# VHH binders against NADH-ubiquinone oxidoreductase 40 kDa subunit, mitochondrial (nuo40): the designs that were tried, part 16

Target 1, 349 residues: NADH-ubiquinone oxidoreductase 40 kDa subunit, mitochondrial (nuo40), of Neurospora crassa (p25284)
Amino acid sequence: ISDVTITRTGKPIIRNQGGRSSLGGHTATVFGATGQLGRYIVNRLARQGCTVVIPFRDEYNKRHLKVTGDLGKVVMIEFDLRNTQSIEESVRHSDVVYNLIGRDYPTKNFSFEDVHIEGAERIAEAVAKYDVDRFIHVSSYNADPNSECEFFATKARGEQVVRSIFPETTIVRPAPMFGFEDRLLHKLASVKNILTSNGMQEKYNPVHVIDVGQALEQMLWDDNTASETFELYGPKTYTTAEISEMVDREIYKRRRHVNVPKKILKPIAGVLNKALWWPIMSADEIEREFHDQVIDPEAKTFKDLGIEPADIANFTYHYLQSYRSNAYYDLPPATEKERREDREYIHML
Short names: E, the ipSAE of ESMFold2; O, the ipSAE of OpenDDE; V2, 0.75 times the mean of E and O plus 0.25 times the DockQ between their complexes.

## First folded at step 4 (VHH)

Design y7 (from z5, 15 letters changed; framework vhh_5c3l_4)
Fold by ESMFold2-Fast, scan of step 4:
Structure y7 (fold): chain B 349 residues (1-349), chain A 123 residues (1-123)
Amino acid sequence: as target 1 above (349 residues)
Amino acid sequence: QVQLQESGGGLVQPGGSLRLSCAASGFTFSSYEMSWVRQAPGKGLEVVSDISSSGSTITYADSVKGRFTISRDNAKNTLYLQMNSLKPEDTAVYYCARGYDDILTGYSYFDYRGPGTQVTVSS
């Protein structure tokens, strides 16, 4: 049967017998909609009848968004994170606001602090000003204001600022995500040379972008998530080396791995990141290779949402099949024995 | 609250039969394409069978064609897989999966999967 939940602002959310929500009449603003997670949540909300407001900074990034349904349900608004009026216009008529804005690297125009702290502050202030019903702020795993990594430190300070302005904020800390065109499986599969400083030894529990998106959607209507902090991570710990090996096994290829000490690589990356408009890697990204994922035992998890997260090992075929040569497309992943036999053939010739 | 729960797995002799069931809840079952996916030890995921939301379009992997039958009961929110003439090669964990068409990429994915049920075919 249909079940009706009334939001704080008096708007109904109708959940049908199959558990699908009808969000007709709801307006959601998604900051950072052009990223992997943002694209997925926009699609989910639009399918449920939600009017989705997508603030965008760059016409190029806007071109990556394709949504089904009535075009009147998607509203594109040009905004500038430093322009308070443009942020306010983006949230003024919204029932829920998602802040997914983040940077993997600083630029001359935007530091980590500009985006993760000042930008989040302006968004939270606009949310509070217009009395938005729900505010969901996406942070990061390892968020710690005292972190040696600027990315983790600024994300944590952003959490503190946002919650001080809007106490009912739901804070979400996703682990490294995998999914279509991710920065994990796709990045590892698309390069012929892997450049690292810590030998791919960093440990984390990779999480499926679809599971995170499901959690974010639930947070819209589940009032028990208000004022809570969630750490969303997958069921099993992996090193980047183990994931890279799974990629090699899946695509029947081997990539060259070059390890360069961070004392040499970090300064080079820093210069390139600041001098070029397209950084290949950042100094902070290199520093993050030396930090394993640390779980906050006080945070809530997928268990509190009734969601069972997927194991990355069960999706390598699905996301990597297009990287296989035609000869290997339909075969199962190469076993350790098969890889050993292939190496013997090379030595015979 | 999307939940998929498989049942009906177990140990069976070669040539035997098993019927797997998947109880779905937390979503409008009749609106989604459903699949059975399996994973044998040391192997990747194999899509065994796929059924459209209405049940009118059905596909099977060549390895199971003629032996397995997929069906659904939209009134009961249940997906079924009838497995006949089982072979040792059919030994795997069988997962019930919900189909998802990713509008942004044009690909079809599985956005939810059950915990799986073990099927062992052995003399």
Scores: ipSAE 0.000, ipTM 0.144, lowest interface PAE 14.7, mean pLDDT 74

Design y8 (from v1 with D98G L99Y G100D Y101D D102I E103L Y104T S106Y; framework vhh_vobarilizumab_d1; at its last look DockQ between E and O 0.08; V2 from the best seeds 0.00; counts 0 for: pae O 10.5 > 2, grease 29.3 > 24.2, SAP .712 > .668, placed apart)
Fold by ESMFold2-Fast, scan of step 4:
Structure y8 (fold): chain B 349 residues (1-349), chain A 122 residues (1-122)
Amino acid sequence: as target 1 above (349 residues)
Amino acid sequence: EVQLVESGGGLVQPGGSLRLSCAASGFTFSSYAMAWYRQAPGKGRELVAGIYSGGSTSYADSVKGRFTISRDNAKNTLYLQMNSLRPEDTAVYYCARGYDDILTGYSYFDYWGQGTLVTVSS
């Protein structure tokens, strides 16, 4: 069977049980499509039969998206976050706009304020100008305008700005995400030495990127999510130390851990970011290690969407299998972890 | 709370047929890939058949042409139609829930039911 959804401008959208839109002409714009979450939402929207507009900054980003595959109808538009006209061209024919743009660290050309506040403001203004049906803005866990972390503070101020311009904005605050090519499990598994300031004691509920992508797709079909704020987090609280232990067990290695006080590490990070073309760490990332995840009890959650989120502990085996070494002949049999060994894949290719 | 309850197992003679059912609750069934696994005495669990959220199916070589996996999203139910059953099909059959990873083409399975026994003997 199919469900019929009417947009706020009265446009009918027909959604099949298999997730395919039967009615053509639905257009979605995704800002930040090249990130971990962006790649999932782009492919999910394309699978639904949407025309997906992807604003891109340069040919490198465009090539990366093509490598992930071409599902359905994709339109690539060059844009600059500081160029209002390029943003408007990306939005003017869209029925829905997703803003996933964000940064983990500031650069000379783009501060947190430039991206999270001013960039979001320009996108929201374009959405309002062209009377787009839906606007979904991705913020972050711990979004608080008074946060000591610039990342969290600017994300929160961005929320305020987009809501003031487009009150029907759906705000989404994902917890730290895990999944394919993530910045959590793969980051921990890929380094020989783990460098921290807070002994990996920060607490949070890691969330599966696929669950977040599913939620974002579902929000498109459910206009009751308009004007709402969602906090999307996993079912269990973990410290980074506990996750690191899971990683060590799955890859059969022990990582060296070096803890350096933030008064010493933050200045060093600042110097390294200026001296190297590629940043290794940032001062604000170090400061975030001192902030546990705080849930807003007034926000909606996966429960309101009928989604039961995955526990990271059930996926460490799958996502870390490529990091295992066959150097030891006496490696413990995987059969000792029967529940994890039963994680299998069905390859469609 | 994710719950998967299998039914339809039993004793059947070689060449016979059985239809297994799996009643799912606690999640949005239509958004997840589903699969049937089996575990024979003395063996590990093996994937028998899978069905993606979009309806595409995959089968183990040993059951292709004999087994058919299907789903009814309105009833939150997964099915396995087993035809031309053989003694080597004797196993406990498990229903499993997974995610469709659209970027990799894989489905990752994280929950299994309690199982239902299928015995094929003369």
Scores: ipSAE 0.218, ipTM 0.576, lowest interface PAE 3.7, mean pLDDT 79
Fold by OpenDDE, look of step 5:
Structure y8 (fold): chain B 349 residues (1-349), chain A 122 residues (1-122)
Amino acid sequence: as target 1 above (349 residues)
Amino acid sequence: EVQLVESGGGLVQPGGSLRLSCAASGFTFSSYAMAWYRQAPGKGRELVAGIYSGGSTSYADSVKGRFTISRDNAKNTLYLQMNSLRPEDTAVYYCARGYDDILTGYSYFDYWGQGTLVTVSS
């Protein structure tokens, strides 16, 4: 008996009969699936028996995506954020779309505006065009169209644009995220000399990437989250300095901190960002150091989803153990068989 | 809500045996990797043993041959059989839920119980 679930817009979702996939049936497109947050949500959705469409750029090696064979289907589609047709192809069969695309640094090829506003606009237009049931757009903490930080300003403008196109859009504003491949803990742990301009005094509520992923998953199954704005932040406020100290204690090393005046470091960072193809430091990142997290009291939070966010202090060992001289790594993929199955699956894609 | 509740800790003599249990709720237990961690006084938390959803297991070198991790999916329970216990095994033992990273293929952990104390002393 195929359990037919009806979407918010009245579209029937055919749930696959049998096994672990009984709760699935959605086809989800995840823009930004290759990122830390994207990987998690893809994994969660696949486990639920969803078909997950992963738009990817040529630069991303398809070979790295390991899909556990017993889980939902993963479909990879080549796309370009500047190519409307490719975006449409990525969403046309989906009933839910996640936009997790959000670079925190400009590249030679893409400005913040290109990615956060124009790119988001194109995605939203595609969502609207193909009458996608749910659109979940990930923005940022401190999203403010009038912000001096280009990142925050463009994220906010992106929010406005997507809501104007698709009013049912769920907006998600996560705080700085920590996890296995974050730019918070690992940045502090990996760099011997840390250059800052604000003495690491910026305050924020770090949020666990896993918690954010869980929230995003729940949003799919909760239609009441449509048209809502969520700010997802951790339970405690930290300065970067405090986090840095935690990192140092965990890795049994002391990282050197050098504070350089903003007037000097920002221009230098600006030049470096233009000159280098890899992200080291951007002028906007320097500017962001002078902005504490501001919580919108009108926004919904983890509490509204019944989620209790985890404290970063409880995860320092887990994510930083590899930086110790005698590092014990997390559980490797168990069986050669599973690896083989994964390889076979990848080969079939 | 995800909940992990450890039990079975206590005082045991060197060379003795103890069996820990972790009762899991709030998620599909059989779909997740699980693990035991421990934290000794004055030391950091360390991985002791892990078990994948498919039943594969991994152990820290210090406990290999002495400890056995197992699971009962029907009961949503994780076990740690500890044999030949040593004073250095004294620690608070934590149950942890794992998640699989689709890109890396590694299992990470996102939830922990409150822990159960194991004391090995003569």
Scores: ipSAE 0.005, ipTM 0.282, lowest interface PAE 10.5, mean pLDDT 82
Fold by ESMFold2, look of step 5:
Structure y8 (fold): chain B 349 residues (1-349), chain A 122 residues (1-122)
Amino acid sequence: as target 1 above (349 residues)
Amino acid sequence: EVQLVESGGGLVQPGGSLRLSCAASGFTFSSYAMAWYRQAPGKGRELVAGIYSGGSTSYADSVKGRFTISRDNAKNTLYLQMNSLRPEDTAVYYCARGYDDILTGYSYFDYWGQGTLVTVSS
């Protein structure tokens, strides 16, 4: 009646069966669990009955996963990305490790290289030291060691380092993610003035964070994902301008677009990043506006996982209704598809 | 390609029972929330029962204690056991696949079957 699963290293794991979670008996460590994607994967694993180890820094204590009726155990452990022993303690008993740690901007204390290369290296070394069965490393779209965008370059170099240390690593390159508390739809809706350098013309395939979380969960048990590289992106290509128009239409507001030449805005962002303890923008983010998503046709995708990725256009009402002014709050969804289906959203908890 | 095929509908007398099935293909069934909806003639579609990927269930008040939703992840099949049927349960029953947004508690149902008719009458 119990299913016995044999891991890559020959370790037997008894999974629950019947009406219970199919992933019980596994222990997973999730670095970066406090972020948008991290909260989804931690909760999905806990709901499936996994023991989930969450390495955290001090500021995490305001965000906490509490899954009603879950069979899993969530264990919080303090760590520091520069403290090898804390990383090793986080992974030593785990069957799978997820590395979601990434940084959109450098700080005085942490550069892109410190986080994406050296931090990833230390995590991969710990994974290898304890012979953890599965390692899933989240990189980024446009990972390219020769990119002039430091974010993309360090993500790519991190992939190389991690794969050299632990060859069975699964590499995941998500496109810009949309969803609950995202930095795409909500970023465009939350400000009256949108400040850019490339006229919002950059192109990408935005991906639903829930779909990426589902893919990461599948990579725990799908042995065919080991050593593979996945590019996870949505079904349609949009410019930021097209997404911004959808946002304005849905919230019944017009956001003012202010385009400032790169030669002016990039130095200003660099100065603000260095002058402020909590920067709002970075020079690298400005440079990234000039780089369309480049899809690697050799990489595996959602299709290889049996996942049909969602189109951002079908979720504008769902995520943006709260940004409407009081005069327009109760109007139906602006898109024809959501209008036809507006009674099909339910709260199942 | 995602496909959902319902079966098991038919004519039954009040107080009787039926078991509906939904065969799923084209996706990793165990990773999705699933639900049964119904639509009576001239009415909107309403939730009957839902089941999360982890097995937790939810029911409409009108069917609690009479209907049981279940899933068999090995067979990629969703079930609805319908007992103590009443004439007001007459409807087309639809199988639906959902995104499970556990952080917000909402699910969005993105694929639907063709439906199976359940008629409860003497």
Scores: ipSAE 0.020, ipTM 0.478, lowest interface PAE 6.6, mean pLDDT 81
ESMFold2 (binder alone), look of step 5: mean pLDDT 84; pTM 0.851

Design y9 (from h1, 13 letters changed; framework vhh_8h63_2)
Fold by ESMFold2-Fast, scan of step 4:
Structure y9 (fold): chain B 349 residues (1-349), chain A 122 residues (1-122)
Amino acid sequence: as target 1 above (349 residues)
Amino acid sequence: ELQLVESGGGLVQAGGSLTVSCAASGFTFSSYAMGWSRQAPGKERELVAGISSGGSTYYADTVKGRFTISRDNAKNTLYLQMNSLKPEDTAMYYCARGYDDILTGYSYFDYWGQGTQVTVSG
């Protein structure tokens, strides 16, 4: 009792009812594998017997890759996003290509356009040239070519470019992700003072990185996902303030919240970004604080994949327990009264 | 609180050796890539060495063959052994923690220490 899917290139994918897929003999290339999401999909594919090709810029960029399965094979290939030959070598033997490459901030050597548009174009052209069976391109929530945020605008233009080159591209727009070593829960828990421009009022549906990884794996063998756009978001809307309150309750910390107007903070961050090779805060990241998540009603969702996404509220203890002192480990989360008495808001005049 | 505290800097003669150390706390040290960057007065910050959680190393061409980066996960300590020092190596040396949410194949750092001064006389 096995369900067999034959890929466009004639390779079988064996799925047992109620069992995991067997991807033995399949080769997957994962661009951007060193990031949070990339680690999950690489481990998922490798554990199912897939040969996973991981392009990396240099030896140092391998640091986030942790493959736990004894099945499958991991092949590391050095590449440069500006070198077409190196991209082609990474995809020429692949049955599926995942493009997870993106940047949260620009640098002197790589702009958002360089990575999200030109980089995506080069990858899509290589995928088309070698007639790869499946191409999954990861964009972002709020992808809009006319967005005031360069990150969202360039992600949207990247979508347009890859679809023009490879029409069967599956486009994925994940909401802000939470999970192990995330930039949401970990960032909020690791700081003593929180610096904001919009008072943490931005609204979004945070999504579990594991759920996104499961969706990406399904897109490999589920032909109904070809040519589709998916918005992957969690079941409940939160503001950053509400998530920060959950963090405060979980870790029993007293933190100062400082709100600096965008007109003051954004220019400072912009200067620091240009003066430093790796900035701590970017002007575009500050601008993104002023944009709520907007869901495209025409896009498909987790419901179309039969996946029930996790609520961040059920995982705060799991991801934040290490931030508690021993004195608080056995206590329930701090009450609302305890949190309010320990918090102060400071506003710049 | 996440902390990186550098030590071991000082004055050394050209051709000499020096080891700088970084004590890390407030995070799971063994799970992160770590690095050393330096900045001379009036110059841009330069990444000189990096080490992955698994022990793979990177070196800038300016220091390759002279500097050795290492880590002790049991002690949450990062080291940079500097040999055959040149006057051009004079800089403030910063310990750095690797950034783990980068969606690209390119590495960045999300936290730095206060730095330790290394001065090489000619």
Scores: ipSAE 0.000, ipTM 0.136, lowest interface PAE 15.1, mean pLDDT 74

## First folded at step 7 (VHH; framework vhh_gocatamig_d2)

Design b1 (from y10 with N32Y Y106S; at its last look DockQ between E and O 0.44; V2 from the best seeds 0.00; counts 0 for: pae O 9.2 > 2)
Fold by ESMFold2, look of step 7:
Structure b1 (fold): chain B 349 residues (1-349), chain A 122 residues (1-122)
Amino acid sequence: as target 1 above (349 residues)
Amino acid sequence: EVQLVESGGGLVQPGGSLTLSCAASGFTVSSYYLAWYRQAPGKKRELVAGIYSGGSTVYMDSVKGRFTISRDNAKNSVYLQMNSLRAEDTAVYYCARGYDDILTGSSYFDYWGQGTLVTVSS
C-alpha cells in the first residue's frame, strides 16, 4: 500500500509501506553541500530518488563529499558565489533549493557580509527568477541584526534580505550541531589544551546533525513549512564545560583548560586570522563565547515536524570511542556506567 | 515521552505465521530508524529487520523472504510480518528506535520496548 504526498508544485511523493519513499522526478540544489549538514541532506535526498545538484567551488571540496552511490543522482556544477550566472545555472531546473552556505570566520576574499547577506541575496534572486517551488535558507541560532557578533548579525540580515526577495522562504536556525566530524565533540576531544575566553560557561541546546538533516528533508514536501521560521535545537541546555566533562569521562583523558581574557585573546585571533594561510580562530568566534543561545518563542520547532531531537549525552560513546587509548577502548559507554550506578543506589534506598 | 510497546507474540507451530506490532508514542515513526531485534536465551541480541526514515529496509540473511518489516504512519506503528516460522526463530523480539548514520554506516538505538516472546514449537 502506497502513501502519496503532493508537493507545492503538485509533484507526487510516493511512499510504499515497507519500502523506500520516492522523490523521482524532483531536482534539488544544495549550496554548501560539502559541509557537515550538507553531506547529510544530499545523501538523504539522493536515497529518496531525488536528483541533487551540487554547486561546488573547487575540486578539494568535491572530494570530501560522500554520496549515496546507487540511489539517486548527483550532478556537480562549478559556481562562484559572486557570479550570478553560475548561481542561476545551478538552480534553473530545480524544484527546491537549500542554502547552507555560511562562514564561521571572515577570509581575505570573503567577509561575513559577502557570504551571509550578498551571497544569500544572489541565491534568493535566482530562486525567485526561476520560480523555484521551495527555498530553504539555513541561518543560525541567535540571529539578531543588533548582535555584537558579526556572524549573528549578518545571519539575521541575510534572513531579512532572503525573505524580502522570496517571501515563501523557510528559515532554519540550527543550534550548535554535534555528530560525525563535528566542530563540537570532535573539537573538544582532539586537543590536549582547550583555549577559551569565557571559561566554557556559554549555554546552548546542542542539536544532532542527523535530526537537522531529517527536518530539512521534510521541508521539501511539507507545505506547512513554507514561509515559516524554525529553530532547531536539542532537548537539554548544556554549558561547554558540561559537554567537555562528558568528553573527558568518555575518552578517559583529562584535557588542560587554558582560559585567556577576551582583551588578550581577541586581538591575537584577529592578527592570526589575517596572517595565516589556514585560519584557526577568529575574533568573532571568541566574542560568540560570551553569548548564550536565545530561543525565539515565535519560531516553530522540531515538535511542529513530529521529530524528537536527540540528547548529546546519549551519543558521546558513539562519536568519541575512537579517542580512547588502547587500555580503555573496550570499556562500556559512560552513560551505561551512570545508569548502572543509579540502579545500585535505588536498591540501597 | 517516548514509548515503544510490542504486541503479537505467542506460541506458533513451525511453518506458521505471526505479525508483531510496535505502537510508538512521543515521536513520529516515519522520522526515525526503527528496527526489530531478537534475543534467544543465552545469545546476544541480533538485528532481524530495520526500516529507515526514508522507507528503505534491511533484513538479516536468515529471515529474508520470510519476514517483512513495514510501518503504518496513520497508526504510528511498525510491524514485523513473520511467515514460515522455524524453531530457530524462537526468541524475545524487541522494537527499537534509533539512528542509522548514512555517512558512517553505523547504527545506535536510544529507546527499546520491553519485548514480546515468540515461541515456535510443535
Scores: ipSAE 0.038, ipTM 0.492, lowest interface PAE 5.8, mean pLDDT 81
Fold by OpenDDE, look of step 7:
Structure b1 (fold): chain B 349 residues (1-349), chain A 122 residues (1-122)
Amino acid sequence: as target 1 above (349 residues)
Amino acid sequence: EVQLVESGGGLVQPGGSLTLSCAASGFTVSSYYLAWYRQAPGKKRELVAGIYSGGSTVYMDSVKGRFTISRDNAKNSVYLQMNSLRAEDTAVYYCARGYDDILTGSSYFDYWGQGTLVTVSS
């Protein structure tokens, strides 16, 4: 039994009912599929029977992409963010495009401007050119064209550019995300010495990457999200210090915190960022430490999607238990809460 | 506030059928993984069936072909149709909300209902 659904632009989509998923029929391009958030949306879409186009470049992070969709088809296409033709090839058969590209650090090959503005512009132009039905652009919390942080400024400018090209663009601004392979919990857990400039006093509402993924998935099926801006943030405000303390408690280690003045640490971070191919610290990251999350009251939220986002405090054991040293036999046994949480985590095949 | 309320439990004869309902409030069921668990006296709680946000379903081996999990988005509810019931199906059945771990295929559950008793007896 197949259901015919009409897209926002009037195109028929055939959805086959059967097997593990009753939904599908879309062809989705996911730029940034190999990133932290990309793997979730790719798998969600694939599980629903969608064809998922994954533009890829030679990146070390490809190994982290695991596709578990049984009903959908995954198509990988080589692309270059600087190559318009390759971008067009990636989207020309798609009815929905996700742009998740947006690293929070500059690389040797790409500046923030290159990625957040020029890259996004090219994607939006391709979307418009091929009359793609839906375009979902992932930006960032605190997106502000006048921000002192280059990351926030370029993300905001990217929003403006894509919206100008494709007015029906859905803009998503997630708070700092936590989950597997995040740069929040795992960053705190992996380092012995934490260098900071603001004493870890920056405040934000960390959001579960899975919740963000669910939101992105839902947006595909809800045409009312077109032209809307979403602020996706967790239920509780934390300082980095508070999260750090949670991490320390969870892994039974105390991390040393060294606060260095911004005037000193920022230049050092700038040099390191250029010298190293892996992200350790960037000048812009140091600057971001001085910016609390600001929520736009006019933006839609998880509530508009019927999602109740999870608190980071409930996931620390799950995501950080591997950091507990087996060498320390003198560590206290797992608490009843931890055991319960572990039991509530079930492998679904 | 997130709430899950189970209903539909009761006494049924072997070979009989029963439909359990889980009414959710405070969130949209289609946005989450939902699962039915059961706990028999003296036994551990076990997964019976699950439905992913995308509609995919999973069952424990002993209930495959007999039980069906489904979702009604309009009613914001999840159901468990139980056919060909057996004495060993006797348990308290719980509805749970969870998150999908895409990397490992695991699910984490954060909210549970109070449960509904199903007794299969001649």
Scores: ipSAE 0.011, ipTM 0.312, lowest interface PAE 9.2, mean pLDDT 82
ESMFold2 (binder alone), look of step 7: mean pLDDT 84; pTM 0.852

